# Ledger of designs, part 366: VH-VL binders against o27280

Target 1, 266 residues: o27280
Amino acid sequence: MDSMNVPEVLEIKRIVEESESVKTFIFSWDFRREVRPGQFVMVWDFRDEKPMSVSLIDPVRSEIGISIRRVGEFTDRVHGLSEGDLLGIRGPYGRGFELMGRDILLVGGGIGMAPLAALADEATARGMRVDALVAARTADELLFLDRLEAAGVNISTCTDDGSCGFKGFAHERLLTLEENHDMAAVCGPEPMMFQVMRILDERDVPAQLSLERYMKCAVGICGQCCLDDTGFRVCAEGPVFWSQELSRVREFGRYRRDPAGRRVPW
Short names: E, the ipSAE of ESMFold2; O, the ipSAE of OpenDDE; V2, 0.75 times the mean of E and O plus 0.25 times the DockQ between their complexes.

## First folded at step 16 (VH-VL)

Design He15 (framework fv_bamlanivimab; at its last look DockQ between E and O 0.74; V2 from the best seeds 0.00; counts 0 for: pae E 2.2 > 2)
Fold by OpenDDE, look of step 16:
Structure He15 (fold): chain C 266 residues (1-266), chain A 119 residues (1-119), chain B 107 residues (1-107)
Amino acid sequence: as target 1 above (266 residues)
Amino acid sequence: QVQLVQSGAEVKKPGSSVKVSCKASGGTFRSYGISWVRQAPGQGLEWMGRIIPRFGRAHYAQKFQGRVTITADKSTSTAYMELSSLRSEDTAVYYCARDDQYEGHFDPWGQGTAVTVSS
Amino acid sequence: DIQMTQSPSSLSASVGDRVTITCRASQSISSYLSWYQQKPGKAPKLLIYAASSLQSGVPSRFSGSGSGTDFTLTITSLQPEDFATYYCQQSDDTPRTFGQGTKVEIK
């Protein structure tokens, strides 16, 4: 087994509170092990293990950040940790985003903004013009606005309840925005991504989308994250997919499989 | 552009409490914190604690734990620092400053509030 | 706690001089180091963050360098308005801590 598959026990250097339910945990990272926006790591709290997106990549400080939303027992435990506490990290895994062109559009919903925040940093560092559509249920759930603004990203917000920005869903807001982007990166609730992808396809904007599925091994062996018909493994061939690839995935935007392998509608 | 405006100077007796306010104008706190830093006459800067108004959670320097309370009102974009059991050594100018969680630098700063503790 | 030690505590310089202030941390703080300028009766003003990033609106004669434990603030050509007290501040650990300050006075 490759050394990258052995969890490395790392100390939490800092904790950033992104929202009421989201924290970013910062770790020292040896960048001899390359990590790309869109890739994920397996986080081990010595009891359970879960896949998490990398939301910060800082080669200058030799640090990475992992943003975690509090949604269950595992994340409850992790959110109870303090700076100086230990976690196991293995990875990174999966295919990350590819940047192309001069102008990029980021469309993110909720915690889906995590990998996009990292991508935004890279894109702006490259001198790209970055527009970001940031969506959430409420204003207090909008993520990374200050980071994005500081990086020079042009931000548009939308919330389900209208508490900030456009009242409505991301795809509705997208319909009111310009169409002159060279590429788009999308991450968030799958129903959102599905609608956004359709709009981008109509506009002939190349798009990459990051999928979320139940993952167990993260190394393409167990098959738990396999997508119907194609056999794509989200942990190996993804989690970032081109829209053309997802167009072949029947279940995309329609259903997912639970830990028991049963189909669960979105 | 965010500006921080603090409440006026205070004169207090030993053993009493003081509560200083810091109001943000020209924007919201968003995910930024508000840190409180004091400076005794002719001395350096001392960090007291921080609150993230968006969440209402505060963290304190150990030196002031149990004696300082930092709060915030999102509806008025105002942060507060209350220091109890005042001593002569607490005589200082107290500053609020916007706190970047990622970088940890402070910008902008309030104009400062002079607190004098004397018998 | 991380202790920040500045040197010198004070210095005298003339307009046009190159001024260098050093800040040493008791342990490595990566690049989580900021520099502030404070004039009498005024609040501190951010000059440099992330060890070497110049804050918007700050003159280019100010620069920061360093990593780990040793950091430096440099003023290439001192101007009349630069006579003030300067502080370094680490943001690697809580509590946040400042250097004791360096007073730059007119020679």
Scores: ipSAE 0.702, ipTM 0.871, lowest interface PAE 0.9, mean pLDDT 94
Fold by ESMFold2, look of step 16:
Structure He15 (fold): chain C 266 residues (1-266), chain A 119 residues (1-119), chain B 107 residues (1-107)
Amino acid sequence: as target 1 above (266 residues)
Amino acid sequence: QVQLVQSGAEVKKPGSSVKVSCKASGGTFRSYGISWVRQAPGQGLEWMGRIIPRFGRAHYAQKFQGRVTITADKSTSTAYMELSSLRSEDTAVYYCARDDQYEGHFDPWGQGTAVTVSS
Amino acid sequence: DIQMTQSPSSLSASVGDRVTITCRASQSISSYLSWYQQKPGKAPKLLIYAASSLQSGVPSRFSGSGSGTDFTLTITSLQPEDFATYYCQQSDDTPRTFGQGTKVEIK
């Protein structure tokens, strides 16, 4: 029984610049290790490692893409790399999204669109109708719009500052949309996800939400990714949870934990 | 909906340089690149390099390294290709094209700029 | 550099004919292959990307197939507007490279 993988050192095949703060790093990948939308990998830069969402899954070309937002010293170092440079990758880990029905709603905030972009590719390939609500603080931080459009996704945008699409928060835009969807998939800032979940629950739309927590082992043994009240481990039982599972979690939407495990407000 | 409009035809002497412009309009141009491709009379297509105008990073085919400079002006959504030390074999139609970062195909293309190098 | 070889260099065909053009890469390019149509004095026009995906607005009589090193563009019922030169292009690696072209002429 395995409790942790060691990183495989892989060469960066291609770098896609998604925004001023987000890059997608593409690697060759052996799909005997199956990858599902919503799963994550641990990225090792030979000094530190962090969980990152898989945003591109291409078994035909034997490639995966990992989207990384520049937010601190680790991601600054990774953003400084070039094609041909090496990174360690271990995984994939976690539970991915499950598709159901014919009509899906995606609600993504910021980098949270990364796993949803991978899901959109799978959904459209299955012939599903895909609507996406893409949210960010500004127009410059809206992610994957060109890629989603090319995949045939119906896109609505919202920005906090109104620079693109609806001015306001994702849940406010969602209230103005009257659609009949078979399911929803949600990923982004936890306060956004909480508000979106409440609306979807009132509409009786089955929803899956992807949570972020600090991780060390990624296989569920260290306890750093645990949710209060339930003992769910984001790296093992998640990061994707059904809304029904999250209804038992009091911390959801109220606070988060820093890398040292301390409670901090959202 | 994006359209690429290039600067007009040019006639140049050997040893001089040429700078061709490519303006993107008719939509939001975000994460796509602009590639430059040339076609000599009666010949095939030859990729020269690309830039992602929003981010200013340029990449060049080895054959053109040192003679070509690709730049962009984000405020005008315009990319430029400058080819120096012109020779008669540089006579060609020069195209810009939107470069998909994921797939690497070119769509749309500019209308082309004829450059003639003659004495 | 990845060399792209097209066959044939030219062909003659009649309206209604089925036309097949092949493209061979000097090494595997997975499915990173595109097909373009070019008419005299005009810029190339994208027909097919990702080896087999039809570009929006391109008639369904055009299709692409293949992966790895061998690729095919097929026109199932040639129309008068299809007489042009066709190019394949790989995007697996830099530099991007094109085949030498296939001229489709009226018989």
Scores: ipSAE 0.593, ipTM 0.802, lowest interface PAE 2.2, mean pLDDT 88
ESMFold2 (binder alone), look of step 16: mean pLDDT 91; pTM 0.937

Design He16 (framework fv_bamlanivimab; at its last look DockQ between E and O 0.72; V2 from the best seeds 0.00; counts 0 for: pae E 2.4 > 2)
Fold by OpenDDE, look of step 16:
Structure He16 (fold): chain C 266 residues (1-266), chain A 119 residues (1-119), chain B 107 residues (1-107)
Amino acid sequence: as target 1 above (266 residues)
Amino acid sequence: QVQLVQSGAEVKKPGSSVKVSCKASGGTFRSYGISWVRQAPGQGLEWMGRIIPRFGRANYAQKFQGRVTITADKSTSTAYMELSSLRSEDTAVYYCARDDQYEGHFDPWGQGTAVTVSS
Amino acid sequence: DIQMTQSPSSLSASVGDRVTITCRASQSISSYLNWYQQKPGKAPKLLIYAASSLQSGVPSRFSGSGSGTDFTLTITSLQPEDFATYYCQQSDDTPRTFGQGTKVEIK
């Protein structure tokens, strides 16, 4: 087994509170091990292990950040940790985003903004013009606005309840925005991504989308994250997919499989 | 562009309390914190504590724990620092500053509030 | 608490001089080190963050370097408006702590 598959026990250097339910945990990172926006790591709290997206990549500080939303027992435990506590990290895994062109559109919903925040940093560092549509249920759930603004990103917000920005869903807001982007990166609730992808396809904007599925091994062996018909493994061939690839995935935007392998509608 | 405007100078008796306000103009706090830093005459800078107004939770330097209370009102974009049981040693200029959670740097700063404690 | 020690406490320099101020942390703080400039009767002004990142609007004659425990602020060519007190500040641990300051005076 490759050394990258052995969890490295790392100290939490810093905890950033992004929202009431989201924290970013910062770790020292040896950048001899390359990490790309869109890739994920397996986080081990010595009891359970879960895949998490990398939301910060800082080669200058030699640090990475992992943003975690509090949604269950595992994340409850992790959110109870303090700076100086230990976690196991293995990875990174999966295919990350590819940047192309001069102008990029980011469309993110909720915690889906995590990998996009990292991508925004890279894109702006490369001198790209970055527009970001940031969506959430409420204003207090909007993530990374300050980071994005500081990086020079042009931000548009939308919330389900209208508490900030456009009242409505991301795809509805997208219909009112310009179409002159060279590429788009999308991450969020799958129903959102599905609608956004359709709009981008109509506009002939190349798009990459990051999928979320139940992952167990993260190394393409167990098959738990396999997508129907194609056999794509989200942990190996993804989690970032081109829209053309997802067009072949029947279940995309329609259903997912639970830990028991049963189909669960979105 | 965010600016921080603090309340005016205060003169207090020993044993009393002072409450200084810090209002953000030109924007909201969002995910930023507000740190309070004081500077005694001719002395250096001393961090007192921080609040993240979005969450309403504050952290304090141990030196001031039990004596300082930092609060915020999101609706008015105003942070407050209350210091009780004032002593002559608390005579200082008190600054509020926007606190970046990632970097931990302070920018911008308020103009400062002079607090004089004298009998 | 992390103690920050600046050196020197004061220095005299002339316009055009190269000025170097050092800051040492009692323990490693990675790159969580900021530099501020303060003029009499004014609030501190952020110059450098993340040890070496120049704050927007700050002249390029200012630079920061270092990591771990040892950090340096450099002014390549001192200008009249640069006579002030400078502070380093660590943001690695709570409480946040400042150096005692370095006063740059006219020779």
Scores: ipSAE 0.683, ipTM 0.869, lowest interface PAE 0.9, mean pLDDT 94
Fold by ESMFold2, look of step 16:
Structure He16 (fold): chain C 266 residues (1-266), chain A 119 residues (1-119), chain B 107 residues (1-107)
Amino acid sequence: as target 1 above (266 residues)
Amino acid sequence: QVQLVQSGAEVKKPGSSVKVSCKASGGTFRSYGISWVRQAPGQGLEWMGRIIPRFGRANYAQKFQGRVTITADKSTSTAYMELSSLRSEDTAVYYCARDDQYEGHFDPWGQGTAVTVSS
Amino acid sequence: DIQMTQSPSSLSASVGDRVTITCRASQSISSYLNWYQQKPGKAPKLLIYAASSLQSGVPSRFSGSGSGTDFTLTITSLQPEDFATYYCQQSDDTPRTFGQGTKVEIK
């Protein structure tokens, strides 16, 4: 019996360069440990361990992909690795996305497109119609466009600077899109997700949103990933929440907590 | 709808070098790669290496390590393959092709550039 | 390096025939196997990727099957325009490698 509490040391099989700051690391994976879109893994570089989103789930080839944005010391070290190098992976953890209906809208900002790319693959494999709104600051940071096109996803883009697609924020573009989806899945910067959630709630579109919080244990014991007012643990009850669940969370979209537990504005 | 257009045929002497260009039309480079594949007269296909033009990173087949250099210019949407220390055995048609980073298939292909190495 | 072996090296067939071409990898490549058609004086053209996925615009008479080490390209009703050389190519590892080719001649 494999334990999801300890890292398995795996060889990096392939590295895909997604943007200047984002790489996808692909590993062989034993799918007796099932992985669902929206779940996360803890990646261990033998010095530190951080949660990362699964962006590719391929049971047929027995592979997973983990997309990592270069943002600090840990991710700088991981980005310096080559194919054949080793990483520890424990998990998966958390609650993934649930697909419903025949028409799905994906709204992703930056690295938030990673779990949505995995969901898009599953949705298209089921024969669903998939629309994706892919947002970034610039054209160079739009993620997974070629992969989404190959999967048959209908893509809309927006960039803060207008270098590709709609100039503006994801929620502004969303106001101009068709309202008749059976569900939506949202992942990205929390302020973006809050604005998108409000629009989708007004339209009565069932929405699932993936949150990021500081994590230590990843199994719900340490309390570091808890949401204010509800006690929901992002690593156990999330990271994917229905919009109705998040309506009760006062911190969502308003502030975050640092590792010491201090409130920090977004 | 990207199209790859390559530079024209070359005749070279042994010991010299050749640089073949591959221009992408119908858009700018995205995160896909450009691979270089050669085919000697009457022979099969041989992969030489690839570059991901947006990021400038190249990988080479061991057989060509030290003799081949693959580069890209994002401003002109053009990739280049330079092969040095040419031998008569390097006589071939040289193709560029768009390289899918996930699946690794080649589509589309350039029209090919004939390189003849003779004294 | 992963060696790719095709068979047969050549074959002759009539319009309407069913044609099969096999490709064997020296180690498992999962489904990282692609098929190309090349006509004389032309660049190769992608037919099948991921062992069995038909490229858009390719006629449905072409199909691919297999996983692991053994793969097959099938043409179910050979047409005159199918006279060409066919190559398999693995994309599981670098360097990318091709089979030696199978020349299909129309009688």
Scores: ipSAE 0.601, ipTM 0.824, lowest interface PAE 2.4, mean pLDDT 88
ESMFold2 (binder alone), look of step 16: mean pLDDT 92; pTM 0.946

Design He17 (framework fv_bamlanivimab; at its last look DockQ between E and O 0.81; V2 from the best seeds 0.00; counts 0 for: pae E 2.2 > 2)
Fold by OpenDDE, look of step 16:
Order: structure tokens, then C-alpha cells, then sequence
Structure He17 (fold): chain C 266 residues (1-266), chain A 119 residues (1-119), chain B 107 residues (1-107)
């Protein structure tokens, strides 16, 4: 058994409150184990285990951050934890983002901004120009704006209710932006990603998108995260996919499978 | 660019309470916190507590627990620090400062509010 | 609580001098260390954050270094406007704590 598959019990060093429903948990990390934006880890609270994206990568401080949205029993328990408490972390897993060119566009919705925040840090550190379209249902749900701004990211916001920025969806806002980029990274609700991908394809902008599926093993064995027709395993071949790859995935933007393997529409 | 403007100087009797305000101009608090730090005459800096106005929850230094209350009004972008049961030892300049959750440093700072407690 | 101990408490220097101030934490604080400058009757001003990151607008003659428990603020060539009191501050744990301060006076 690979050592990376054994959960390491880590102490929560810091908790950052990103929103009412999102917290970032910071851990010491041995960077002999490389981690890339877009990869995920399995978080174990000694009762259950869930995949979570890495939202902070700090090799200087030897720390990583994991942003978790409160959505169910597991995340309720995790959100009840305090600094100094313990969690099990195994990973990282999956394929992360690849940076290309000089100008990058980030399009994120809700908690989807988590991996993009980490990517933004890397991109800006490399001297890239980063534009970010940050979307959420309401202004209070917009994530990482302060981090992004501090990093020198040019931010555009949109909210469903118009409480901040453009009133509407991310793809609608994107249509109003004329500038093209060398590449784009996208993460958020799948219907959003689907629409954004279409626009980027029409503009001939290379795009990478991070998918979310039910994951159990994280090592490409159980098949719970297998995408129809292609056989892509989100935990192994993903979660980051190129738009050309996703164009072959019939279910993308249309449906997903629940823990029982049943099709669930978006 | 965010600036913090505090309320004016206060003179209080022992046993009374003081409430200092800190208004953010040029922007909103967003996800930043507001920390309160005091400085007695000729002394160093002492952290009292922090609030994240977006969430309305505050944390306090143990030394001031039960005696200090930090609140915020998001609609007016104003944070408040109330200190009760004032003593002569509470004579100090009280500062508010923007608190970065990730880094934990303070920037910018308010101009300070002098509070004098005397009988 | 994490105690921050600065050294020295005060020093006298001349314009053009190299000034070094140290700050020691009672336990490891990684790089969660900031330095502030305070002049009489004024609020503290952030100089360095994350132990070594220079705040925007701060002259390059200021620099910070260190990690773990030992940190240093350096002024390569002291200028007239640099005579002030300097504080270190840890942000690794709550409560946030400051060093006792270092007063840099003109010789």
C-alpha cells in the first residue's frame, strides 16, 4: 500500500472563515509530497471521508489549505471543529491544472473558486496576468475576493440576485467580456461550467474544467466516479479535464450519478 | 483604499463604560476582521479582540473576557468596542485595525481613540 | 499565550547606520510575524508581514527575515524619518501578541 493512501492525522493550524457556509482549514504539509492546484485530498473525520479541493498551497510556510462548504452531516461535523483539533488527510489525488501562456482567465462559481484560488496564487507568482470572474448566488457567498485582490488578480463579480457586480450567471457575464486569454480554468456548478465551456470553445480559448462527482476510493478502483461512455474516472483522469476531453463526455452538464449509481439531473 | 476612522477622545469615571466606534471608508470589510488594540501611556501594544463583521462573531483576549464587547454594523461599515467596569489601568489609546484572516497582520489602522479613566 | 521578546529594548544610532532588531517567540510561529513602526502620537504602521514580505510603499531599506522562533528586522541605512519605536507581532495563535517594542533613537 502506497504511503500516500494512508491518512495522515494532522492538526488544524488555522481556520479561516470565508463565508457563512465555507471555512478554510490550514494544515502543516510536507512538500516532499507535491501538491498542485486542482488536485484534491480525502478528508477523514474518523467517521466518514470526503474529497476536498486544495485552496491554498504555501511552500514557504509549508502549509496547505482546504476549503470546505457546509452541506451535510460530514461537513457539519468538520465545521464544528476548532483550531488544534485533528483530521485525517490522504492524498493528494487527481490531475491538477496546467498553466499556459501569459494571460489566464479564471471562472469560478461558489466553492468552485477553491481550487482556482490556489491556481491564482501560482499564476501570479509566475508573473502571469490573471483575470477572475467570480460568481455566486449572493454577494455574501462570493469567495476569496480579498485573497485574489491582494494577489493582483483583476476581479469581475456576478451574482444571481444582483447584490454584487453583474446580475446574472457567469456565462452571461462572460459574454459581455470581449477580451480573450491564452487559457481558462473553470470550476463551479456543472451547468455553469457547461455554458462557460461553450463560449470559450467558440472563442478558441483553451479551457480546463474541474468536475465534481461522487468519489469513494479516490484511487480509480471503485468506479463510482466513472463518466459515461468515456470511462474517465474523475479521481484518476481528473478532476481537471480539458474542454476537448469533456466534449466526449455525454453526461457533462446534463446529469451525474448518485451514490447508488442512479442518474440524477442537474 | 480602505481607511478606518475612529470616534473622538473619551473621559470616563471608574466603574463606567466606554464605547468606541471604527468606521471603514473607501470600501467594505468583506472577509476581513477588525481587531482592537490598546496602548497605555508609554507602554506597548495589547490585542483585545477581533470581530469579522461579515459574520458578526467576535473573539476576545482572556484578559478582557466578560468586560469587553466587540460588535459591528455591516450596513454602516462600523465596528464598535465597548469596555465596561473601567479602571484607571484602562487609560490608553485604543486602536482599531483591519485584520487579515490569512496573514493575521493589521493594516490599515485607525487614528486611535484616547480614553482617560479618572476619578 | 505566545510571548514575543524583542532585543534590544532601545538603541542609539546615526543616520546611515545599519540597524538590526530581533524578535524571539516563546514557541514556533512559522512565518506568522509582522513588524510595525510607530512614531509618537501616531498609529502603528505595517512594515513587514509574513516575516519577510515588504508592505507596499515601504522603503526597500527595510527587510525582515527569520522563521520558527527567531526573527529579525533590518534597516540597511537608517534615515532621519526612521527614528521611531518598532514592534513585532505574532499571528500564529490567539491572542495576538506583540513584542515589548524597540525604540530607535538618534545618537
Amino acid sequence: as target 1 above (266 residues)
Amino acid sequence: QVQLVQSGAEVKKPGSSVKVSCKASGGTFRSYGISWVRQAPGQGLEWMGRIIPRFGRANYAQKFQGRVTITADKSTSTAYMELSSLRSEDTAVYYCARDDQYEGHFDPWGQGTAVTVSS
Amino acid sequence: DIQMTQSPSSLSASVGDRVTITCRASQSISSYLAWYQQKPGKAPKLLIYAASSLQSGVPSRFSGSGSGTDFTLTITSLQPEDFATYYCQQSDDTPRTFGQGTKVEIK
Scores: ipSAE 0.736, ipTM 0.880, lowest interface PAE 0.9, mean pLDDT 94
Fold by ESMFold2, look of step 16:
Structure He17 (fold): chain C 266 residues (1-266), chain A 119 residues (1-119), chain B 107 residues (1-107)
Amino acid sequence: as target 1 above (266 residues)
Amino acid sequence: QVQLVQSGAEVKKPGSSVKVSCKASGGTFRSYGISWVRQAPGQGLEWMGRIIPRFGRANYAQKFQGRVTITADKSTSTAYMELSSLRSEDTAVYYCARDDQYEGHFDPWGQGTAVTVSS
Amino acid sequence: DIQMTQSPSSLSASVGDRVTITCRASQSISSYLAWYQQKPGKAPKLLIYAASSLQSGVPSRFSGSGSGTDFTLTITSLQPEDFATYYCQQSDDTPRTFGQGTKVEIK
């Protein structure tokens, strides 16, 4: 147990390079701390602490993988680490995805494929049919394709520049796919998720979407991760929400907030 | 299906170096690595090191550190292994193989390049 | 370095026989183990990865089992094309290491 909510210091067991900007860090993990796809952890590099996606959950090997995109000073420092180096991890936190039915659609943009890769592993282990729409700006930024293929996932790709698969946005590719699914799971840039949610709602497909907000405490007390109109805390009631829950949130897909709480456009 | 095609056999003198190429055909590398493994006559398999061609990063077995250099040219889909300061015990067949980063198994393998080191 | 020890170093068998080959790691490698087949003059061929997962295109008479330190490769009904040398390989740690090999010969 973590009674003071401090990070546990863990050794990096393995580093997988997913793209030029994304690495997956694999740790031994005691599954008395249960982890589900869609939950997140706070990663501490002994100077700063940031929320990160869990992309691999393997209770049999007692391992988790945490996928980190290089986007700034903190993630640059973490990307400079080697196997055997230490990181602090606290969590997991948040509500994960719920699986239902036998046919699932995954729609992921960029690093948003990380929690969906973990979900794909769980879904295939249950014998579900899994379709994934994997989106990025370029072919070089498409994530987890080899891993998803090995898991038996049926993959469709789209890239903004057309370098791989459909040229265009994820929601545009989704319009060209005609399939009945029992549910969908969506994670990626919030504007993409909003457009995808609208299409899935019109098709009467139950959808769960994973949101990102600025976080400090990760346990729901500081208020930094709250959604307008509802008071939902992304770190406690989310990060995974049903589309019906998000239909009442006016900020979703329309604007975001900086760390000072100011509205900024997407 | 991707295939790995290696350069031809070489005969070298002690103290010289050898550079073996490994070209991928029928596909492109994404997140996989290329490992180099050698097999001396009548002996088993010995891992030398690997590179992830898209990113240019290489790792080496300690035994070969300082004598082996592994590089890649992603524009030609070709990896290279150079072994310097050759000795007679470096006589072996040298294989390249595609390396799964998560599981660490090798598939496919190149056909092998025989290197003979003799005076 | 993780040492991999195979047993036996060689064996003789007839077509139709059931054959088992064992591989022992000097420390736990979880399920990070692969099995390869190598015929004379050819490169190794992947049979099994993750200790028990059958590679695509490999006949179902091949199977792998084990975790931790002790692993087995089983061929349930030998065929003429199965006479070869078999290697295990761990991938839990760097450097990757192989067992010394098991030669399966015609009796």
Scores: ipSAE 0.621, ipTM 0.824, lowest interface PAE 2.2, mean pLDDT 88
ESMFold2 (binder alone), look of step 16: mean pLDDT 92; pTM 0.947

